# Ledger of designs, part 32: VHH binders against TBC1 domain family member whacked (wkd)

Target 1, 363 residues: TBC1 domain family member whacked (wkd), of Drosophila melanogaster (Fruit fly) (q9vgl8)
Amino acid sequence: MATAPRSLDTISLCSTVSSCPDRNGFYGGFQRTDKPKEPLSKAQIIAREKKWLYMIDNWSIYMSKNYKKIRDRCRKGIPKSVRPKAWFYLSGAYLLKKKNPNVYNELLEKPGNPTTIEEIKKDKHRQFPFHEMFLDEQKVGQIELFNVLKAYSIYNPKVGFCQAQAPIAAFLLMHLPAEDAFWVFVSVCDVYLQDYFIPGLEVIQNDAGILEGLLKKTCPPVYRHLQKHKVEPLLYMTDWFLCAMTRTLPWETLLRVWDCFLAEGIRVIFKVALVIIGASLSRHKVRKTCTGLCETLAVLRSPEEHIVEEEFIINNMMRLNLRVEDFQIEHTRQKARRAKQKAQQEAESSGSGNGHRRNMPTL
Key: E = the ipSAE of ESMFold2; O = the ipSAE of ESMFold2 at other seeds; V2 = 0.75 times the mean of E and O plus 0.25 times the DockQ between their complexes.

## First folded at step 16 (VHH)

Design a3 (from s3 with E103N; framework vhh_7pa5_2; at its last look DockQ between E and O 0.81; V2 from the best seeds 0.00; counts 0 for: pae O 7.7 > 2)
Fold by ESMFold2 at other seeds, look of step 16:
Structure a3 (fold): chain B 363 residues (1-363), chain A 121 residues (1-121)
Amino acid sequence: as target 1 above (363 residues)
Amino acid sequence: QVQLVESGGGMVQPGGSLRLSCAASGFTFSSYYMSWVRRAPGKGPEWVSTISDSGDWTSYAESVEGRFTISRDNAKNTLYLQMNSLKPEDTALYYCAKSDYENWFGDFDYWGQGTQVTVSS
């Protein structure tokens, strides 16, 4: 299992702990925000809330006939008051819950796989350790986190429990009641990040190749630098993708990215990753200081604060207008690469086996 | 000092065409991504299009995709925007912009004075 990225470790060591939580519930850590955002006017907030509530009341029509409006409003940011309900609808969890009455409660009553339960117990205590919901074992948040992860492990036994799922579940519980959070979690794990958490982690390896191909297309100087120093994408992108950025981004940026992610899918995670990689290494003077793998990886794991700010990420993600076809091209290329690698592995094992056989010498 | 000078704006009927130019100096033009940004009356800046240093990669705002074509001539240090099928909504001051980054993103650190495009029905 991978450890926390170096930038998170550095921030954690230097973090101060306040006696009061911030407006998002954090007593410390890199996701705590001490400065208020510059607000929209009260009239603007109310107008956006009314538009969102109207869309939710007409959800099937908007999804089928005016999806562009939903996407555009997500890109502008979902008002705080309606965000939990909007996420519930965007993810399709609304339909999942309606089609599966009582299933969450039934799953909670089952014992689960004992080995999986022990893994969950060991990992749940590390989620958002400075957040008021998760400070100690007796908090409702810790109880609900265990319940959601346990229920999922029974719901989808092919996955069971993957360490990277815990921060996603905890993040959703900060916004939604437990059963609603469970169904959004099911949708994220089984649809948005389909097969990411199956043991072997083959899908994330394929997506690392897709990310590399998209980087080659959109940021050639940065791509060449990474190739020169043999910086494999899995070394920096694995946590970003498996945890859906929940351990990577400042809080307000994370919320905005999820507004887009639940509307547009995994492409948003790819675009955010490309912005972080490109912006971190796009300046020639930065690349000059990155003389090897370790130096380059350190820059990617500790991006400059302005690069991960809300406006920077969202605006540059929009400028990176990659089409569905661009992803399909890279997906096809990675399938061909995988097939070629399997053929080479079979040839090497056959040749290696035969190289050690021979008859006894004459004596 | 970085200098960007836009030209080629004017008045045109809906459905018409214009070609904008941007003369660049004070930096190695061929090493930088370049962008077009526009500002309609009473609105803030809106990103329009970006082109890579070599011209191999381009990106467009959805509002202009299929109608606008960004290009560059690195020998002449000139950026272009071909605008076809113009709409009244395209009425704006158009700026070419450069970032300190050698890529498509940034806060557009350098701007020209702009060239006015007016589409009247």
Scores: ipSAE 0.039, ipTM 0.519, lowest interface PAE 7.7, mean pLDDT 84
Fold by ESMFold2, look of step 16:
Structure a3 (fold): chain B 363 residues (1-363), chain A 121 residues (1-121)
Amino acid sequence: as target 1 above (363 residues)
Amino acid sequence: QVQLVESGGGMVQPGGSLRLSCAASGFTFSSYYMSWVRRAPGKGPEWVSTISDSGDWTSYAESVEGRFTISRDNAKNTLYLQMNSLKPEDTALYYCAKSDYENWFGDFDYWGQGTQVTVSS
């Protein structure tokens, strides 16, 4: 364990701090790696960089007439040197910034909601604490993180600030200048994760149901195990989805997943989740040792290292070739289920005994 | 010992059809997802299709979707691949493959010797 428990728990077991950062800027934590990168040849890297730069220079044409090429190149992984610019374009942030040239700076000049400001100040110190950008409050990264989160809270007051947004904003600041990071952050929060952060968390509850339905379809034995031990999806998937895996995956896997996520949307998060759940619990020997809720959750919250490695995650999510129709069917079913549950909750809150629950014991 | 024996390969003209079979032994076939993987001359392996342990779920590579159908007969420990509307780019050595993971796909840990499919006149 690395920190105090939270409701969005994926607790790091690594507490070791190095005197030197790794190649990604980490001094410690589970996202630090001493594993050497197995790079493509220099010629391969250069060729892929050139293809990406050409595609970015012709972005509108590729998006409208050859999106499959963009998607396929994202699936191969975006070269490190071009990844920040690619994310800026993939998210549509370049259009948002162009249409709103002074808005970020104007938002920074506004005071913001005092309660929200205090929440942001408390939460920003917990983001990537072993990364060189966020080591202490004097670092530019901490200042920029506060600014981006404050600006967003004013930009979209319906949401304000949700603590799950902080790791997303911090992650983007590790790649992009503050204003660019802000617009990617706006796109992620308002388009990719639309309505996830509205108080009440109704959308994530619907998506938990969708995930459960997809698991039932793709791996019934694992689904039945989770049902048997009353392991509801919100117990393990909430942090995965609300933080867009930024607190869950090893660094290189996270980068590759985000390359796909910004191209293909929330379905990528669903597929990654299904790979983690399926691979972690698919073997009968593992299910046999998971005799209850706590043991089963422990497996899902601390998957074997092999399962969360870059190529395992990417290859297996591609083999989960779930169709758009599969998601639409489950989305419709969960929307209807949630509407019924909401109506029942309203009836119970009105203080009427309408046959759903009684205060008196019965035989 | 896990054994996977592919058969049913051959030569076929473009637009033709072929059915591959894979006889499995040495493990509880009905507990495992099964896959077809192919290797074209001079290329690395390419995943073609996967079927769940019960057969209720199937998944296909984009290059073959709509043309190929994976199936299994758990009573006979046999995996099948029905290939329709064959194209020259389908020419490859086709392997039956199995992961170490029960009830899920993963890496392709066990392979047969393969059966050759050639699409030409």
Scores: ipSAE 0.315, ipTM 0.734, lowest interface PAE 4.4, mean pLDDT 85
ESMFold2 (binder alone), look of step 16: mean pLDDT 82; pTM 0.836

Design a4 (from w6 with W104Y; framework vhh_7nfr_2; at its last look DockQ between E and O 0.66; V2 from the best seeds 0.00; counts 0 for: pae E 3.3 > 2)
Fold by ESMFold2 at other seeds, look of step 16:
Structure a4 (fold): chain B 363 residues (1-363), chain A 121 residues (1-121)
Amino acid sequence: as target 1 above (363 residues)
Amino acid sequence: QVQLQESGGGLVQPGGSLRLSCAASGFTFSSYYMSWVRQAPGEGREWVSSISDSGDWTSYADSVEGRFTIARDNVKNTLYLLMDSLKSDDTAVYYCAKSDYEEYFGDFDYWGQGTQVTVSS
C-alpha cells in the first residue's frame, strides 16, 4: 500500500553551471539532473534491446499487422541504446532517406535565402545553451544545427524557417547523425506538426480550441477556472506544441514523451498538455490562490516538479485514455468553426480559396 | 484517515461476471476521482479504470475496455467495478485507489486492502 504524498522530504537544489556534464550532456539549466537514475537490471535492458532490434528488423510486418505492440513498447520507454534507431523508423525517416539518397547534401550546397540564413544564425545560438553539444560555437553541434535548419528552409520554402523549429532540430541532433536527424526533422515538421510553421499559425489556433474542448471533458473545474479568468490556451500552450515540448519538460520525461509522440502523433502532445493543466490546477487550494489571469498563467508556466516527472506524466497520460474518437469530435467542432470563418472571410473578399483544415493523425 | 474497503471478489468461471464494491470514508468522496488497480501474483500493479468525481468521465485500460464498467454512488460513498466476460488474465487482487489530488487522477496515493478475483479456466 502507498503512503500519503502530503509529507515532504525536500532538498533545495540551486540552478548552477557545472564543470562536468550530467548523464545526458547538460552542464546546467532545468533539464540537467544530478540525481542518480536507478537502472534496470542488465538482463532486463538486454531483453528490451533485443525486442526492439527484432521489431526494427521486421518493421513493415509490425507496422502492418501488430502496430499495438510497437505502441505499447513505446509507452514503456525505448532503451537508450536503441532509441535513435527506433525514432528513425517510427518517424518514417528511414523511407524518406532511402527515397532521397543525395538530397540532404545537395541542399547543403545551395546558398539559401539570405534573410532566412540570418534568422537561423541569430536563433541557433540559443538552443540548449547548457548542453555540451551546443556550448561551443566552433564545435560540430552548432555547425550541424545550422546545416539542418538551412537544408530544411530550402527543402520546404513554403515554411522557410520558424524559430520554434530550432529546438526540435537541436534535440534530434543530440540523438542522430546530421542526415538522419534532417529526415526525422522533415517528418516531424511536415507530417506530425503539419502546417504548424506556415506563417499565420492557423493550425495551432485550431489545436488550441481542441485542447480547450478536451479539458472541458476531462477536468471541468479546471476548465471553468481558466474560462473565468480569461486564460486562453494560446497564452500557455503555444511553445508546448510548436516546439513539441522540447523546451518544456525535464529531459527524461521529454525522451519518454517523444517515444510516444513518434508512435502516436500529435495527440500525445495534447495528452501531456492536459496532464500538466489538470494536475497543476485540479486542487481547490491551488485555484483559490489563482485569483486572476497572471496568477493562473504563472502556475501553468511553472508546473510543480513532480507533475512533470517521467512516471507522473506517462501514467496520467494513460489514465486520460483519450481515443481517436474523442479527438475527432473536437476536430469536427473546430472544422465547423473554421468553415464558418472561411465563409465569412470569403464573403468579405471576392476571392475563392480553401482554408487549411487540421488533419488529425490516426494509427 | 482515508479508508478504502473493497469487497465482492471471488471465484468465477471464464466468461462470468462479478461486481466489486469499495466503501470509502475519511475524505469527501464526491470531490475525488477514483480508480481501480489490480495486481496479479508476482506482477506489478496495473491500472484498470478511473472515474471522475461526478462520474461524467470514465476511462479504461485497453485490456478491459468493453468488458468492465466503473461506477460510483456519491450518496453512499461507494465505488463499483462491474466485470463482465472475465478471462483468466483478469485473476488478481483488485484495489480501489485515490490520489491526493481533488478532481484529478494523480498518483495512486491511497489504497484499500484489496479483494481477490480468481478466474479459473
Scores: ipSAE 0.499, ipTM 0.826, lowest interface PAE 2.4, mean pLDDT 86
Fold by ESMFold2, look of step 16:
Structure a4 (fold): chain B 363 residues (1-363), chain A 121 residues (1-121)
Amino acid sequence: as target 1 above (363 residues)
Amino acid sequence: QVQLQESGGGLVQPGGSLRLSCAASGFTFSSYYMSWVRQAPGEGREWVSSISDSGDWTSYADSVEGRFTIARDNVKNTLYLLMDSLKSDDTAVYYCAKSDYEEYFGDFDYWGQGTQVTVSS
């Protein structure tokens, strides 16, 4: 092709790179697929598209009076042609953009924090390197990725820039124009993943505890295996949650999960994680080969292909008996644990002058 | 060989109750999560309910939550579905199902022949 990548620009990618992109824009990597999709009939696709467009035209009514319909249609999967607009509405970004018509462009004109700018420049080239939008710095995708991340760092200086945000922003830019992607990104970072990216990463540590509690409820033998081998959730779930699965799932599964995530929130990420953990380690023969931490972690980091297929993930997360109440119970337990830890820590520091705080055995 | 045999279906009035049974053989029943799935005429199969190997954890589809109760007897190798407050929408063939996964639901790899439930007014 006359616009094919220059040979020098692709020399580091040649081992796993195809000469042309797949239907999703990937030249290589694990998210590329040469498999045909098993689509609905053309009539079914058109019918779903019409339902979605009508729902979007009446969005406030559906959100207030028939949210269950929105949720159910997201669970079936959003048609490819409608998905960008549906995500824009699901996230609430359409309201953010309407209320802030000049803000994105004004943020782009600001210089930004120099340290943050250098961190963004370093990281932007790593995002989806096999995707046509992000092959190199001349591609508009990397330019827009820089702009969105810089604008966000100025918009929310409490966070600035966290490396985990880059794949989310890049993923959104594959679907939406830059300003629309920015507002969806703001909603995801500030509402869906609220406080996840604040330095110190305290919220994800609490969510790791919630995940453990939910695993104990839904799959006790797997929970016991992880406890036995000291496999702490942060060792495998951090990337899953901070990046909202964008670096973890095959492409078609990722799209379906995000259809649900934008409708139902972080609980979807929890459910997907529970499916991966449970299905990967429920088979007794697999647990027998996992004689320690490293073997167990390797299984979780490289789940079998069938476990991460879209219908397996979607169907099994719906089969989980996890209601909003179950998440609230675990959240309360983690909040109480944090409060007890803080009270104990402060009591020990207040009593340190009495010689009762230090020299604990084997520490 | 895995064998699942459903029974207990029949004709009931709206608001009525029914108990389905599934006799299981050819595998260690107590090691597997079990499920009920239904299929209305002209429709695809719809997951109804699942239960863990010990019975300590149960899950229900939104459409049946609060009306149906799944249970198991690991001594008799039998799965149950107690159906209450039945509606016309519950009319379907009900299947007992399991996966290849021990201690997880997974895919529905094995099915019975089903038992017909008809709710007519």
Scores: ipSAE 0.399, ipTM 0.778, lowest interface PAE 3.3, mean pLDDT 86
ESMFold2 (binder alone), look of step 16: mean pLDDT 79; pTM 0.805

Design a5 (from s3 with F105M; framework vhh_7pa5_2; at its last look DockQ between E and O 0.92; V2 from the best seeds 0.00; counts 0 for: pae E 2.6 > 2)
Fold by ESMFold2, look of step 16:
Structure a5 (fold): chain B 363 residues (1-363), chain A 121 residues (1-121)
Amino acid sequence: as target 1 above (363 residues)
Amino acid sequence: QVQLVESGGGMVQPGGSLRLSCAASGFTFSSYYMSWVRRAPGKGPEWVSTISDSGDWTSYAESVEGRFTISRDNAKNTLYLQMNSLKPEDTALYYCAKSDYEEWMGDFDYWGQGTQVTVSS
């Protein structure tokens, strides 16, 4: 249906493209906005910029002695002018780059795995096709995207390349020079989303169970509805988590969520997901119209505009004051559940009956 | 018409306790998450606590966790906030709030006139 990435991109290009880019570089697509952005006065913006620049100049002190201040300022939103530098520091990429001089350029000179290279080439032109940096193969953005993804595949061959990484890398290139974007990308893929991209994708399956357990705790009626209609979390959350919301949220919401994500880690993605699921399906009237799996998935994949607005997402995820302990409890439960399920599946796969019976077509 | 009426505020010394109440009417109280929000002098609103429609799930702001307890009585359409170990920083106008969402938090679409809590020596 029209939800395929290739056909969706083609349809969007033909029908909803402006002649001028918005303030973020988009000619079209759902992430384009013409809405006014800044409710703050010029003086307030300048004051916040000064606070951020001072904090960046004293980063080691704040990280070691006043991390709560960093977190709280991220939750308020990072001023646009300082956001790229703030992300570079929040991710720890500044240390990675300092410790690895010339490594990015050395990786670019290596040939890479030919199969991986072809996979990257297939994917790169599909990322943000309405953004000025990625309009076609001749744009510097697509060249830099290829370079970052190739360099990463050589840097971490255990992962290689996963399609979900492309939108993350492209998103970072919209904000940072290529080498800086590479090191933020390394941090996101290897620390924030640790082991998400290892072939087999077993970590995301465990996190799907964690999300389900947290939903059961925070919004039981929605949890029961999903169970009733057999809506497994992987059917709706996989793209949200693997792409770190870069394909999911409106642009301004995405930027605010990433401000929090780089400060607080994967728990932010969990909380944003819970807000989307809970707000989309909590109203009894909505659940009544969701009589099966397909109708329920459609609601989750197309949340109402107000649910994914910047302040709704940020405010509601903050009210989900889920602690590290809440996540650890669910992590332990899901690890035990998966171990039991694997043992049961192995027993069933090896169980054909003990005895001396030979195989017969019919008896 | 949604109506939320807070009461139980007052003046207390640091370390003291207060119990706030919110009488709710004009909606099916038992179907909604309810919240407490406070506004200190010269500051914007600060979320304090939320309780689920059944009361089985609660969430608290970091600044009040361990000291405040949110509860509800669905038979009496009443929301409560037990505030213990009060600090001068808890001085604020306290509001009972709800959203338009059934069985979820949402925005603070409705709130009352508030009840004043003052903590001073």
Scores: ipSAE 0.603, ipTM 0.865, lowest interface PAE 2.1, mean pLDDT 87
Fold by ESMFold2 at other seeds, look of step 18:
Structure a5 (fold): chain B 363 residues (1-363), chain A 121 residues (1-121)
Amino acid sequence: as target 1 above (363 residues)
Amino acid sequence: QVQLVESGGGMVQPGGSLRLSCAASGFTFSSYYMSWVRRAPGKGPEWVSTISDSGDWTSYAESVEGRFTISRDNAKNTLYLQMNSLKPEDTALYYCAKSDYEEWMGDFDYWGQGTQVTVSS
């Protein structure tokens, strides 16, 4: 099973552990919040809930004739009461479940690969360790997490289990019943993050290059700073992308980003990453204090609190109007670069030594 | 003291064109991303467009893409918005804005007084 080059531990233990959970179920950690959420008026919340329920009841029509309204309502934020059902529909999981009755239960009855089972058992208690659902092995959350991950490993044995999948599955179980969470998880792993978890991690390496190219376009001074100090994208972006930000963002920001992610796909993760990188390093005073690799990387791994706040992230990612074409151009460039590197490596291993040699920045 | 002064608004027929200008002073204009934001009657602010400090990167709201063009002249400390194919829905008070972030979009921390654009029929 492929593992990210470095374990990015985004959970800060500087927060105190409380005797009671917050409104989201956290006893501690950086995703716990003691601040009350200042909601819309009760009337506004009810109105949004009714609009979402109507849209869900007419989902096929909205998807085919008015997708822009679905997307725009996701960008405003999905009401908490409707969010689980909205995610189930946004991901296409409702169709997967409808077309595959009993498949989840059938997968649970199978024994699974013993090595994979042991890996899952070791990883499940590390997910959201301060959350009430996952405190210990007796909690239903850990049992359901094991079941979802086991079922997936049987469903897609070419992937099996990748440790980066555990936080995604756990996150979904906080919102959805186990079978529904399983089908959303399948959609996220196999469609949204297609091929991310295949051993070798070629896709994340290509996406690191895409992110670098987009940064060069949207924030050249920060790009130049990273190049100057040889801060390669894989050093900071791997966990962000493989875990779909579930270990990276404060809770309320994470929920809003996922509202957008399930509607618009991986482009949202790229845009959130660009906002974090750009805002963290764009101020000249900050770059002056970042005299090398370690200082620069530390800033990216510990962004200022205001940068990762809900409104800042959402507003700034909306202003990055990067279209599918922008990503396709960079995707093509990275595929060509990787193919050229592999061909050159194969020519060098033949022992001839003749041919066109290329040096590239280390990834 | 940051100052942003918009001009070039007016009344125009549907399908018409206008060019807005924003004179900037009190900061190093060429070091900042600049934006246009509009506010229609009874509505909240709507982001319209952003341009990088060099002008090499631009971004537009979907509602104006293909019709509006943002540009800048760093020698004259001036931001522009060319608005073509105007619609009644474009009727709004148009502001230029900047962030405290150097060389990035950031928040809109400074705004001008705005210039009114009215698309009558």
Scores: ipSAE 0.524, ipTM 0.836, lowest interface PAE 2.6, mean pLDDT 86
ESMFold2 (binder alone), look of step 16: mean pLDDT 81; pTM 0.831
ESMFold2 at other seeds, look of step 16: ipSAE 0.523; ipTM 0.834
ESMFold2, look of step 18: ipSAE 0.524; ipTM 0.837
ESMFold2 (binder alone), look of step 18: mean pLDDT 81; pTM 0.826

